VHH binders against WD repeat domain-containing protein 83 (wdr83). Designs and how they scored, part 33

Target 1, 315 residues: WD repeat domain-containing protein 83 (wdr83), of Danio rerio (Zebrafish) (Brachydanio rerio) (q6dh44)
Amino acid sequence: MAFPQPRPQAPQLPQHLWRTVDCQQGAVRAVRFNADGNYLLTCGSDKSLKLWSVSRGTLLKTYSGHGYEVLDADGSYDNSQLCSCSSDKTVILWDVASGQVTRKLRGHAGKVNCVQFNEEATVMLSGSIDGTVRCWDTRSRRMEPIQILDESQDGISSLKVSEHELLTGSVDGRVRRYDLRMGQLQVDYIGSPITCVCFSRDGQCTLSSSLDSTVRLLDKSTGEMLGEYSGHVNKGYKLDCCLTDKDTHVLSCSEDGHVYYWDLVEGSLTLKLPVGKAVVQSLSFHPTEPRLLTSMEGRVQVWGAEPEDAAENES
Below, E stands for the ipSAE of ESMFold2; O stands for the ipSAE of ESMFold2 at other seeds; V2 stands for 0.75 times the mean of E and O plus 0.25 times the DockQ between their complexes.

## First folded at step 17 (VHH; framework vhh_7z1x_3)

Design y3i (from x9m with T28I; at its last look DockQ between E and O 0.98; V2 from the best seeds 0.90)
Fold by ESMFold2 at other seeds, look of step 17:
Structure y3i (fold): chain B 315 residues (1-315), chain A 123 residues (1-123)
Amino acid sequence: as target 1 above (315 residues)
Amino acid sequence: QVQLVETGGGLVQPGGSLRLSCTASGFIFRTYWMNWVRQAPGKGLEWLSGISSGGTYTYYADSVKGRFTISRDNAKNTLYLQMNSLQPDDTAVYFCARLPDEWEMYSGSFDYWGQGTQVTVSS
């Protein structure tokens, strides 16, 4: 296990509101940083996907092509492509600059809850209420998935890709980790429907949120539970969880309108960030800086570690 | 078109049991969470129980927890409700209902309903 060395000062946490964006997309089902953290994606219940500048808070482009709500999206490492998934049962690959649909991929039997590129953007992975994860080739004109993973006994709620590993969460209460090179599968039983999964930044741990209002940190190699975080409300929504940019804290959305921060090691609540009075449905943490995105209803908020005036003067 | 057809209702004595069935057609049943809702005479609708698309997660209203069991058979496109220890206040029309958004489990926003089946608990 590799934790960072002790530091003389505690890491700063994003707790200062920098910007509020009314996305004009109906409810925003998911908010995501792109790979470099300079752009953000918003997934609208109005069927649109939008790309925004984080620093300016300005709309850059709208992507229309889904027939129902957009539920998740991801940007390729080089910012040239987007992928998205929807209640319309499709996955779309977009060209960023032109806004045109490159591929609209069918095959899932139900809503597609999650989607992500692999690191090289050579494939897209999607997870659906139909209980399958599907792998799609981004560079071929082939419309069929190149692989279907069907080990799950219930719907797929979340997936994340890191190197050659795929992490999935299912309503069946299991977190599954696939080694895509070796074709191996590790299963960790949580026992409550999983709503979100992610890797720690150092790659040594996995994090999962579930409908028992509990976020759990597991050692990737042994499956041992290293931490358990509660006090928030997650009983009926697919809420996001994550780790901070330095793996110092665990975050979770909550149905009570807050984002909860817990110290990763001690498990104590560090911050209860008031976002609003409705369900905080999605969050995304900046890949390298203490900056947080939240979505609540039709609004996205950008949070930083410094007050807005101080951050403005530095930029 | 979407159809949900409930069967299995009837007259039962207090303490008795019944098993309700709901046969689904016109959609891919295994990709929807399903629910049971009832309406007692002169009362509003009361949500009772729900089940995930794969059947691995079930949840219940406090009023029926421990007495009722929801299940499904995706190969037969059928939803079930096993009702045990029935009492006179369980008398109602019982409906199966399709949940369009599994991630708003308690929204009460069901998009399709069956015609209902009458359950009467009387000595």
Scores: ipSAE 0.877, ipTM 0.940, lowest interface PAE 0.5, mean pLDDT 92
Fold by ESMFold2, look of step 17:
Structure y3i (fold): chain B 315 residues (1-315), chain A 123 residues (1-123)
Amino acid sequence: as target 1 above (315 residues)
Amino acid sequence: QVQLVETGGGLVQPGGSLRLSCTASGFIFRTYWMNWVRQAPGKGLEWLSGISSGGTYTYYADSVKGRFTISRDNAKNTLYLQMNSLQPDDTAVYFCARLPDEWEMYSGSFDYWGQGTQVTVSS
């Protein structure tokens, strides 16, 4: 009697609520894992940036210095620095341990929607409603940007850096990919205001969300559309999208209070995660584990692939 | 001090056209999304149309889609509304309005308004 061949276990996706983080920051505009996934950042409409332990759910430090809402933030690879951007038109570089502002960088003519370190944390890149991306040196006292990218015809909503490439999304309906060392620019026309962009983990694809309630996966080199994911609601908010840690699924926030998961290859809806009854604005996927952060209004939640300990689940 | 000043209103026959202008000052116009809103006599405010800061994205209420066209000239700090095929129920005071948060574009939460310009459609 032969045993049936074991079925491959379906990938377990973050769908079990592990904790709710009480931020007390007003609306949380963005939530981000740090580089190793052990900490999270919350960007508050109350002008604060906060750092939390993911495993304990406890506040570690509050960063105050922005004059208006904090719209995005990122942590350096070595956990020594943070960067943030705000409706106050500035980018701030912070020392993590001391909580001190290292640099407060001006130059954008309007709200700064997105910010990220490059992989080596030698520069910060910021994107603004003024239609520019600005590159700032982290290592010197220089206050002016080392580069300004002004190819966009409208505001910049999202940017991501991978190796020597910069990916940007614009309200002009275009996703732009810059090779910052070779000076090349490639443009993919989506046709609706872009709300979020990211690279696939293998570096071969780009993902974009737009105000036509559609997430699109494109071949990075050719711009060929490889997948199209819909069913969620994205009509008027800057919503995040991403790929899972192993590129198996596409995720999107939604205005209907859910996070949608689609199988990357099949394009079929795998999970419609009920986060709450308001717009889910931001998400972040753990770099190496099936863990998800979500932000809805002032509520930040941590989701895992398995329930926490059964004794804790009983009270 | 932020200032928005509408011009171009007036009396028009049914089926006619008007072009409204809104001149902006006291802020960096090209970094804000802008909108048109109207108020008919005895009625509430009705949002009509919006336009992104760079002018590349426009969006409209169903009631005016196809008849009205929003545009902007960032070099002149001016917002426009071209209104075609006007009918008596388009009679209203028309306001331009500044959107403080482009990522809540349907919120109706405008932070600055013009004084309005009267449009009257009558035979």
Scores: ipSAE 0.882, ipTM 0.942, lowest interface PAE 0.5, mean pLDDT 92
ESMFold2 (binder alone), look of step 17: mean pLDDT 87; pTM 0.880
ESMFold2, look of step 18: ipSAE 0.874; ipTM 0.938
ESMFold2 (binder alone), look of step 18: mean pLDDT 87; pTM 0.876
ESMFold2 at other seeds, look of step 18: ipSAE 0.872; ipTM 0.938

Design y62e (from x9m with D62E; at its last look DockQ between E and O 1.00; V2 from the best seeds 0.90)
Fold by ESMFold2 at other seeds, look of step 17:
Formats: structure tokens, C-alpha cells, sequence
Structure y62e (fold): chain B 315 residues (1-315), chain A 123 residues (1-123)
């Protein structure tokens, strides 16, 4: 016995409440980490977008300019710009530091449900109840979209960009993956209205949530279903799903006030995190650490893998 | 501005069928989820069915599932309700209703309504 055996290490999951923020924005429709995970964005039914320090829990800036509720937002990789979308049918590009609108983009015929920068922040992509995805140039003053994707038969609920790929979810029950450089399209039929889509961290899988209270993991290249996760409630709300920072677990919001965690490979429920007594509307997982944001009604909570006091000892 | 006009109501015998129509104007019809609700004499409002903006997703109250079919024609700005196997309990004023937030499908918070059309099921 000259060498001790390595012990299995349990995955670190954010299950300890670090902070509660009362956003004072009405309902918080979406909560998002910025690219480095040090800031968070909150999208309010009161028409405001707010930027907060995650570690301090303090409001840094309020962005006003939408004519109706803000439904989604994203920050550029360099923290210089924000984009947002709204029930007012617009997409706004913001200068982070000044708080000023640099561009307000019109053209969608209805509410804009989702928005994201590509990785280089050279374009914004937006998805609408009008069934289109629109691509907007961030660098030019042109107000017309570069491209309109209209393959969907119903509203677009969610989109995500990774490298040169665009993933979209639609009420028509389809997850669509576009290769933006080669102009190719892969369609995976789920059969129930999609509420959220995302890529796995390793880029090999896609994840989708739908109104049949089921989250599904698919092989990106083949469309083969690799996992199916249920037990939560998603029947009438646009709820978020995601993967953990190391792709060990699948998470979903739920209408019953919990965030559900399933082991990605086994599909078994690992944790039913009590967030509150209302619909958990949105979540966002930290880019590289086991940290989670949740929104419920007008509040956002920050969750970590260790109790709050232990996390602060790292300062 | 927004106008919803129901037609197609009337008197029908038990077991019969009717098709209701709702013509929309004053807004972009194809970007709203639409619903049917009814009010029986002396009763409160009862939600019956909804349909997504593109028409690919439909959902129904238990009381009408299998008997009623919601549909829409976005080119004609028209919402439909096909009602089969009608019974006296289906006697009501039927309303077309616009859902302002598709992601609160069951809130009952409709922002515009038609004046309704009377359906009477009687021998």
C-alpha cells in the first residue's frame, strides 16, 4: 500500500442561498450572467433593464428606453455593450458605461422573446412571436436586419449562439440549429412548444425544455435523444433550462417554485431546490463556476455550492 | 381600435354542431394567441380553448376536449371554433378573446373581447 487510491469526487452543485435581491422592476422576466459571470442583468416588466454586481448585490445601472416590458437581454464579451428585447417589438443596443441607447431596432411584427450577441458581438440575434429570427449588425448604423430566418411555423421562444451556430426553439415544437457560415439547417422535432434551448458546455449536445413538462438532451449532430428529464411542472410558462458548468447535471425552472437538478447521464433527480412559492421564471448558470441565478416574481437569488460564509472567506 | 366580431351562433338540437367565427381587425392578428370563452346564464366566465399565434399549438378545457376544435386563418384574420356533439349545458354566450401574454396562458387576463354570439342547445 504505497499509493493511496483517488477518491471519487461528488459534483459541486449550487444549493446554498448566497443573496436575495429585490429588483423593484415588477416581475423579472429574465435573469442573465454577463460573459465573465461577475455581473447580472435583470429584465423587468416595468420596462427597465438593470445591471448588478453579483458579489456585492448592488445596483450599478438602470437602462430605460423600452416602451413595454423587457423580455431578455445579453452582455457583450468585453462588457462594453448590452442588448435587450421587449414586448414593444424592438431590440435595443446599449452602451454599458453611459447607459445610452446606441441603436433601437424595429422590424419584428410582434413581441421579441429572446436576444443574444454572437461571441464576437458583431451581430445581435433576436427571436419573436412573429416566427422570425433577425440578425442585426452591431457595427454599422444600418437599421435593417442583415438576415431574416423565417423557417418557423410559429413564434420563437428562445435562441442561443455558440461559435457559428444558432439554436432556436419554437412554439411549433421544433428545435432548429443553423450553421451560419455554411447555410445549413438541422431540425429536431420535439412535438410540444419549446420554452428554452441551450448548448452543452462541450458543444456536443443540445438541451430543450417544452410545455409537456419535459427537458430533453439531444446529440447535436444526429438528433438522437440522449436523455429525458421530468418530474417538474412546465405547462404554461416560458421557463429556462440549462446545464451545469461542467455538464454534470441538467437544470430546469418549474411552476411549483423549485429548480430541478437531474444527473445528466443517469437521468435521476439529484436535487429539488426550493426557491419559493411561485413560478420560478428564469435561471442562469455561471460560465465557469457552480453558481446559479434564479428569478421568481420581482426577486433574484444567487446560489452557490458552499454556504455564504465559506464563499466570502475566498475574498 | 381593436375589434373582435363573433358570428355563427344560433339554435341547435342536442347532438348537433355549430361553427363559430371571430373576425379580428385593428391589430396584427397573427402575432397574438387567441381564445374562446363562454358564459352560461347565471354563471361566471368559462375558458374553453386557446390557439397559438401560428396555429400549431392548441389547448382545451376538459369540458370540451374532443368535442370542440379551435383553429385560425391568419390570412383572413379569423378565429374559429367548431363545436360538435352539443348538449344543453353548452348553452351560453360565446366570446372571442385576445391573450396579451402567451406565457401566462391560464391567467384569464384577456385584454380584448368580442360582444359574443348566443348558442342555444334545445330540442
Amino acid sequence: as target 1 above (315 residues)
Amino acid sequence: QVQLVETGGGLVQPGGSLRLSCTASGFTFRTYWMNWVRQAPGKGLEWLSGISSGGTYTYYAESVKGRFTISRDNAKNTLYLQMNSLQPDDTAVYFCARLPDEWEMYSGSFDYWGQGTQVTVSS
Scores: ipSAE 0.867, ipTM 0.935, lowest interface PAE 0.5, mean pLDDT 92
Fold by ESMFold2, look of step 17:
Structure y62e (fold): chain B 315 residues (1-315), chain A 123 residues (1-123)
Amino acid sequence: as target 1 above (315 residues)
Amino acid sequence: QVQLVETGGGLVQPGGSLRLSCTASGFTFRTYWMNWVRQAPGKGLEWLSGISSGGTYTYYAESVKGRFTISRDNAKNTLYLQMNSLQPDDTAVYFCARLPDEWEMYSGSFDYWGQGTQVTVSS
């Protein structure tokens, strides 16, 4: 007698264009899913932050208050707050429903490249060309940071928060992982300016992109390099990288107008997605589904694993 | 209000060396990537080298790689260019330039420039 064996699931890769959104924000410096993946944020060189419905492709709200281009943004888990950062050296906390600025936080000595809430949105973390990461309490009326991290020898390009850990990437060629509860720091030396960092979905690995046109997967606990992915172009731009929703593939933006997909384990190129003919600046992968956001110039595109119905697209 | 002032130019013999300085004021120097650019007589602008805000990353045009070294001292708000093995075709006005967007390193879109300093390589 034999029992049915479970089938291996084929990877579902977002490679079919579902939607193009003309954001009318100048260059879109960053595109981000919210926590549940139903909304997206666009960060404009025109100084605006916009919130959109992913499924409808419609603008829901515009947030104005930054004095220069918006470089990054994040939504709180409960969809009640947004944070954003800018070339104006500030971090802004917004109330989603009212559109009001709750807090405008100063202190960075230069442009702020990256920002994220912690999981409960009790803290915002920001990283700047001034080489510092600043931690801000979202609930207190205090305007001073609750912590400043200044170990980096050059600008901070990217940060990500997962549970009690903070991962940062610096122009000094180092990826740093802080244990925020115990004050411990691990440093992994990549050797080229870091443009983006993230955790794997299973929390066991870190991923980094750098100006040597290489994306690297490292074991989080040991720092051992587990994978190295190349063939794309990253020589002078801050480009995003990520992993798919199931940790099957590594993705990277590229200066040649494509998003590259590599098999995580084998390291082989599986897809070279043509987004356009300019630098693909930013990407964001859906938290649970094979859906991808890309930004190139002022255009944001939504990509899915199956073709969108042509009859629907005619509407 | 932003001011960049180059010094250290002059006449030097072929094969010689020269060190240029650029003193910055009116802005937070340590938060900007900085560059050197030159203009030879009758020629357009030629980008030479750039350096990150913290000084840990340097990059060069192929024409000067191995001969020129960019550096900075953020405590003194000063950018440097050490030029070795100079030849007559290095004769130019040399400018320091501020890069407003470090993530478009090769755009050529500098927002502030110095007055320039003349370097002449001649026997």
Scores: ipSAE 0.879, ipTM 0.940, lowest interface PAE 0.5, mean pLDDT 92
ESMFold2 (binder alone), look of step 17: mean pLDDT 87; pTM 0.878

## First folded at step 18 (VHH; framework vhh_7z1x_3)

Design z11a (from x9m with S107A; at its last look DockQ between E and O 0.98; V2 from the best seeds 0.89)
Fold by ESMFold2, look of step 18:
Structure z11a (fold): chain B 315 residues (1-315), chain A 123 residues (1-123)
Amino acid sequence: as target 1 above (315 residues)
Amino acid sequence: QVQLVETGGGLVQPGGSLRLSCTASGFTFRTYWMNWVRQAPGKGLEWLSGISSGGTYTYYADSVKGRFTISRDNAKNTLYLQMNSLQPDDTAVYFCARLPDEWEMYAGSFDYWGQGTQVTVSS
């Protein structure tokens, strides 16, 4: 697939508020769709992790077991397990149905900022202010990491896993991509603390946000900068960025209460979505539909491309 | 028990230089962002500078940018502030402070402080 692709008119973008969820978790540090987009996870400063139905807007379960704020979470592909990480320096593996802690993994020397399953949920990966990424076996009873990656010169802020590749962002201003099968490491120097990394949907590009209030799109194989997106405010928070479900736009949270959308190819601002009057800390884009989650303070909002009353009449 | 102890203050002439140290104990120093803050006589607190846990990222208030340099030595659990081109209005008690949440670095919420060291710029 080529970028850009011709299109007859502007793509549908999530800009219509469908739901507001008051999570009652203190500040919601992260919001995440599950793999199929039917559920969402909320990570609370009150130490709780909650699972919600997107379609019904209802709380399904609360997971308690962390000693401090929950900073990130992920759901396994089959919806049977969750993982989470916290300021308490631990990673927890949960059984979704029972709500029980399967593993509580220690070893990081400081706050754990990010966590994700690999695609088959055989491994959890976690990144910490201690500058390490740790890999944990989900099926073994061992409580020690199977691998520790310590190349970073400062804290790890974000990580993403795709097949055999691990992408990490660090306060040291570098985005690192590990090819875990070939044992290779590519380092891209951004020069400002990285707050979020992700892959493009087609797997050809990486996206990073940093504390210089700039989001950058790089060619995955060469590290060449393909796009640079600014105008938002990211100076002191770990804010999320992503691409839309069809790789047409780049999104970023902002400290000014908006989510910014830029055309991926032209780099021009397409939409400045008013979420509220506080820091928009986290976002998650639906895997296949034009649907967006945002978190601001203790609230999560669900956004669609059409007004919900109009969308309800379409079937 | 967390302790932060500043040293290196004193009397210096205008245009002079001074290096402050802050020795940390009772916590894992290398996993916290650290800051310097000062309080001039009869004035409120003024944030000056911060440094990331690994030391690769530093940031400064406009009032001291270009004159002050923050650094750290994680092997010695020590935070530093090099102060150059000092002026009489730099006279203050200088504190080192621990940032509990690196992802709210401008929130002004420090959880532990030293007792401070006096810097006086005068003839």
Scores: ipSAE 0.861, ipTM 0.932, lowest interface PAE 0.5, mean pLDDT 92
Fold by ESMFold2 at other seeds, look of step 18:
Structure z11a (fold): chain B 315 residues (1-315), chain A 123 residues (1-123)
Amino acid sequence: as target 1 above (315 residues)
Amino acid sequence: QVQLVETGGGLVQPGGSLRLSCTASGFTFRTYWMNWVRQAPGKGLEWLSGISSGGTYTYYADSVKGRFTISRDNAKNTLYLQMNSLQPDDTAVYFCARLPDEWEMYAGSFDYWGQGTQVTVSS
């Protein structure tokens, strides 16, 4: 008897358009899932932050309080708080339910490019064109940062927090990893302005995108380059990169209107997803499902691994 | 008010060199990417070079790559352009320009300009 041929598994890659959200926020600078993936945040050049239901595609709340473009945002694990940052040089902590500003934090000398809560949402971390990362206490009425990290020689473009580690990307071409418990700093030199950083899901690797149109996967502990992914266009925009929920593929936005997918191990292009004809500026991958958010100009799109039934498309 | 003041222009022979300066005031210079742009007689604006806020990243138009060097001194709020191997077609008014959004490097959306300094390359 002959051995059966292996059946090809259906790709678990989000490539089918489920929904287009017309945000009416001007350009959407960042799109982010919340922790459970049921909500999404949109950061508008019109100075607004909006919260949406992913499954329904409906607007739930608008947060107004920034004086200029909103550049990034994050939601707390318990869905009670949001943080955001802006070209108005501030970081805002919001109460989700009331829409009220809890804190508006000043101190950065220039635009704030990135912001995230730590896991417990006891701290907000922000990165700025002024070259600093600032750590802010969410539970105190104090307006002073509890820590300022100023090792970068140029602006901070991206940051991510995982457990006790902080990962940052800088225009100085370096990816920095801070062990905040032990006070240690690891520096990995890429050599081109960094636009986005993230951790792998298994916690063993870091991923970075840079203005040399290259995404790189590095061993977190040694800094050794494990993978290099190119073919997309990233020459002058702050573009997002990420890994899939199971670390099988690397994704990047592109200035040519596509999202690129590469096999993490082989480095080969798996999919060139046509999003549109303008810069795809931001993306976010669902924490547990094969679902992707993209932003291009003022449009946010939700992508899934299987076609949504158009005759029964209800939310 | 925001002010950008260029100096260092003049008349040079072909093959010569000039160093342009741009002194900034009225804003936090070290948190802005800065650029040089020129306008030749009867021509439109031509972007030449840009530099990041910290000075660690520089980028150039093909027409000047290898001949021109952009730099900055954030302690002096000053932007520089070293121009070497000048030729007659480098004759133009040279402007420094402030880039309001570092992540739209090539969008041409400069929000403040200097008055310009004339560079003339002729024998």
Scores: ipSAE 0.861, ipTM 0.931, lowest interface PAE 0.5, mean pLDDT 91
ESMFold2 (binder alone), look of step 18: mean pLDDT 87; pTM 0.876

Design z3i (from x9m with L99I; at its last look DockQ between E and O 0.98; V2 from the best seeds 0.88)
Fold by ESMFold2 at other seeds, look of step 18:
Structure z3i (fold): chain B 315 residues (1-315), chain A 123 residues (1-123)
Amino acid sequence: as target 1 above (315 residues)
Amino acid sequence: QVQLVETGGGLVQPGGSLRLSCTASGFTFRTYWMNWVRQAPGKGLEWLSGISSGGTYTYYADSVKGRFTISRDNAKNTLYLQMNSLQPDDTAVYFCARIPDEWEMYSGSFDYWGQGTQVTVSS
């Protein structure tokens, strides 16, 4: 008996609204999936950090301890710890289950824009308007950073860590990649203040967004520009960019209330997702599924690749 | 305790130049983006230019682009505005201003500014 050969499926993009979460945190400055994509974090201008179930859309925990707005956060792979950073110049390490502050780390001279665990959650990395990246030991009782990186000539806006590499973006228009084991530094000059950086899923490319309303994809090893994506508006906000779960598309927030999708290879606009009428400030793409988080003002929305069947069954 | 003090204003002929200075105290100057704004007689505040905390990024209103240059010296806690090709409609009180949120660059929201320095362009 002959069966038809399966045809390749076209990539599906998150474009169908599944949930809206009214966070009640003032403006939500950042939204982040946890490592497995089952939970999300919201960073509030009301000084709070909140943890939510993605599938149920329900609040699980509120973390209070920052003195000013929370600007970024990250969760450890094992879901036991969170880190966050704030306009109060601190980085906080939290115990997820108890909601208690494990460490409150001071030393940055200004607002801390970005924070992330390394893969083992043995260190936290933070970047500040003071132009430094600081590395903090999560297991030590010491209050001092174990390393300070001060190569930047202006504020640090974004950082990401993968294996032993640290990628940073600066207002000085440079994307820097540190090999922390070898002590080596690669610098790529973009020429406009960087607002967000990330690695491609395959680890071979870097992506950056900047205040010239342009997102750029570079080959990590050579520095060659592989793609350039524009048409959105990014002129005065720290907006997020990312790649889809399978590296098929580039995404960017925009000041015009949309999330833009471009085909990674062709560079053509494939989707202009209407999120609302205000600045879309943050986004996060699910690690393994075509699911997107967006934040706009005080609301977070969850988007999926197919319509949620509940709407069809509820009338 | 935050203080911003503008100096360097005065009378200048049309086509002339002036350099304004703004000295800062009571806060960590090098971690704030800074702006210049002005107020002409009988008008509201007009934003002119901004500069990032490290000084590597500058941006300007169309009305002054090419004629004015913003700069800073973080070791001296001082912000500067070099004004060239001045015309009578540049007559105003000039203020330096601190931005509370660098990632809302065009909001027009300032948390501190000084008393201003008068610039008068007249023959």
Scores: ipSAE 0.846, ipTM 0.925, lowest interface PAE 0.6, mean pLDDT 91
Fold by ESMFold2, look of step 18:
Structure z3i (fold): chain B 315 residues (1-315), chain A 123 residues (1-123)
Amino acid sequence: as target 1 above (315 residues)
Amino acid sequence: QVQLVETGGGLVQPGGSLRLSCTASGFTFRTYWMNWVRQAPGKGLEWLSGISSGGTYTYYADSVKGRFTISRDNAKNTLYLQMNSLQPDDTAVYFCARIPDEWEMYSGSFDYWGQGTQVTVSS
């Protein structure tokens, strides 16, 4: 008599290519999961924003209204709204279902590099090469920002919102964390132009990437550097970094065509994922599953921790 | 109408110094990264230095590190290059150049150039 044997453990990290999407948007400057991870957004140098089904890899809608390339985008938690930002100096609020522009917000003096909703989608936050972060009311027809943050001495490259905290990265080599309720500001000096910032999933750490080809993990409350991750190439591009869905690994895009994975605690390289032969410019990690999006040139790829079920793949 | 006008060139002795200026008009200067490039007689273009829009990040070619300093004054729409310890190999026409995409720093793509200013280093 033999007892049933458990199935072999699947790999923990996304490294199996599930899907390649040829977006037909020129260069894809940013790729983003929506909040539940079932949809993805692609930001095109052809001035378009596109929404796709992750599971089917099919285009759901194209949003046209920017005058220059789209640099970043975000979806509201309830999937009813999108926001986007562009080299045309504007932020656009979109109605997802109709594809209509709800608001087109002007005021930044230069390219807008990053944009995100707060959790309730009552505010959009945008960061620009003009060195300001601007807060826009999504519900008002006012054209003016409700708040302008101008502490940075150089362009804003990245921002993220978590609860009532705003995290920003600047070319001035500083990561800034604002407590928007209390009006407090914490500044951490990295010393090299910041390309991407994010919070850890548990909310206790911040992560930043910079042009010195180094990703750094800091304790959010003390500013203490907890980890430093290198070996990739980030010298002249706005490359994304992130943490895995369970905060086990740190990821970074690289100019050498790979996505690098490091063990968060040990700092050792775990995986060097070959994406292609060009700059991997953007990535996004699934909120709850080991799934990864990458963009390289005009292509987006979806990666999983195990080969996709053959029964789900039509030949 | 984007316009870049370089000034400050001239004749100097080896070991001397010059400060070049580039006055910008027709665009929002403070929101663009800017570069200096030179072309020696009979040679191709050589990139020298770049500076971020706010001026907090500067970067240099190996040939000029430690001798040249890039800076900017956004209130005057002016880019500068301080050149020290000049040698005959620095003889060239120097150009101010605008980079269209700061996040492709090494693409080799400049969308607007000045007419240049001549620097000659000789005894």
Scores: ipSAE 0.842, ipTM 0.924, lowest interface PAE 0.6, mean pLDDT 91
ESMFold2 (binder alone), look of step 18: mean pLDDT 83; pTM 0.834

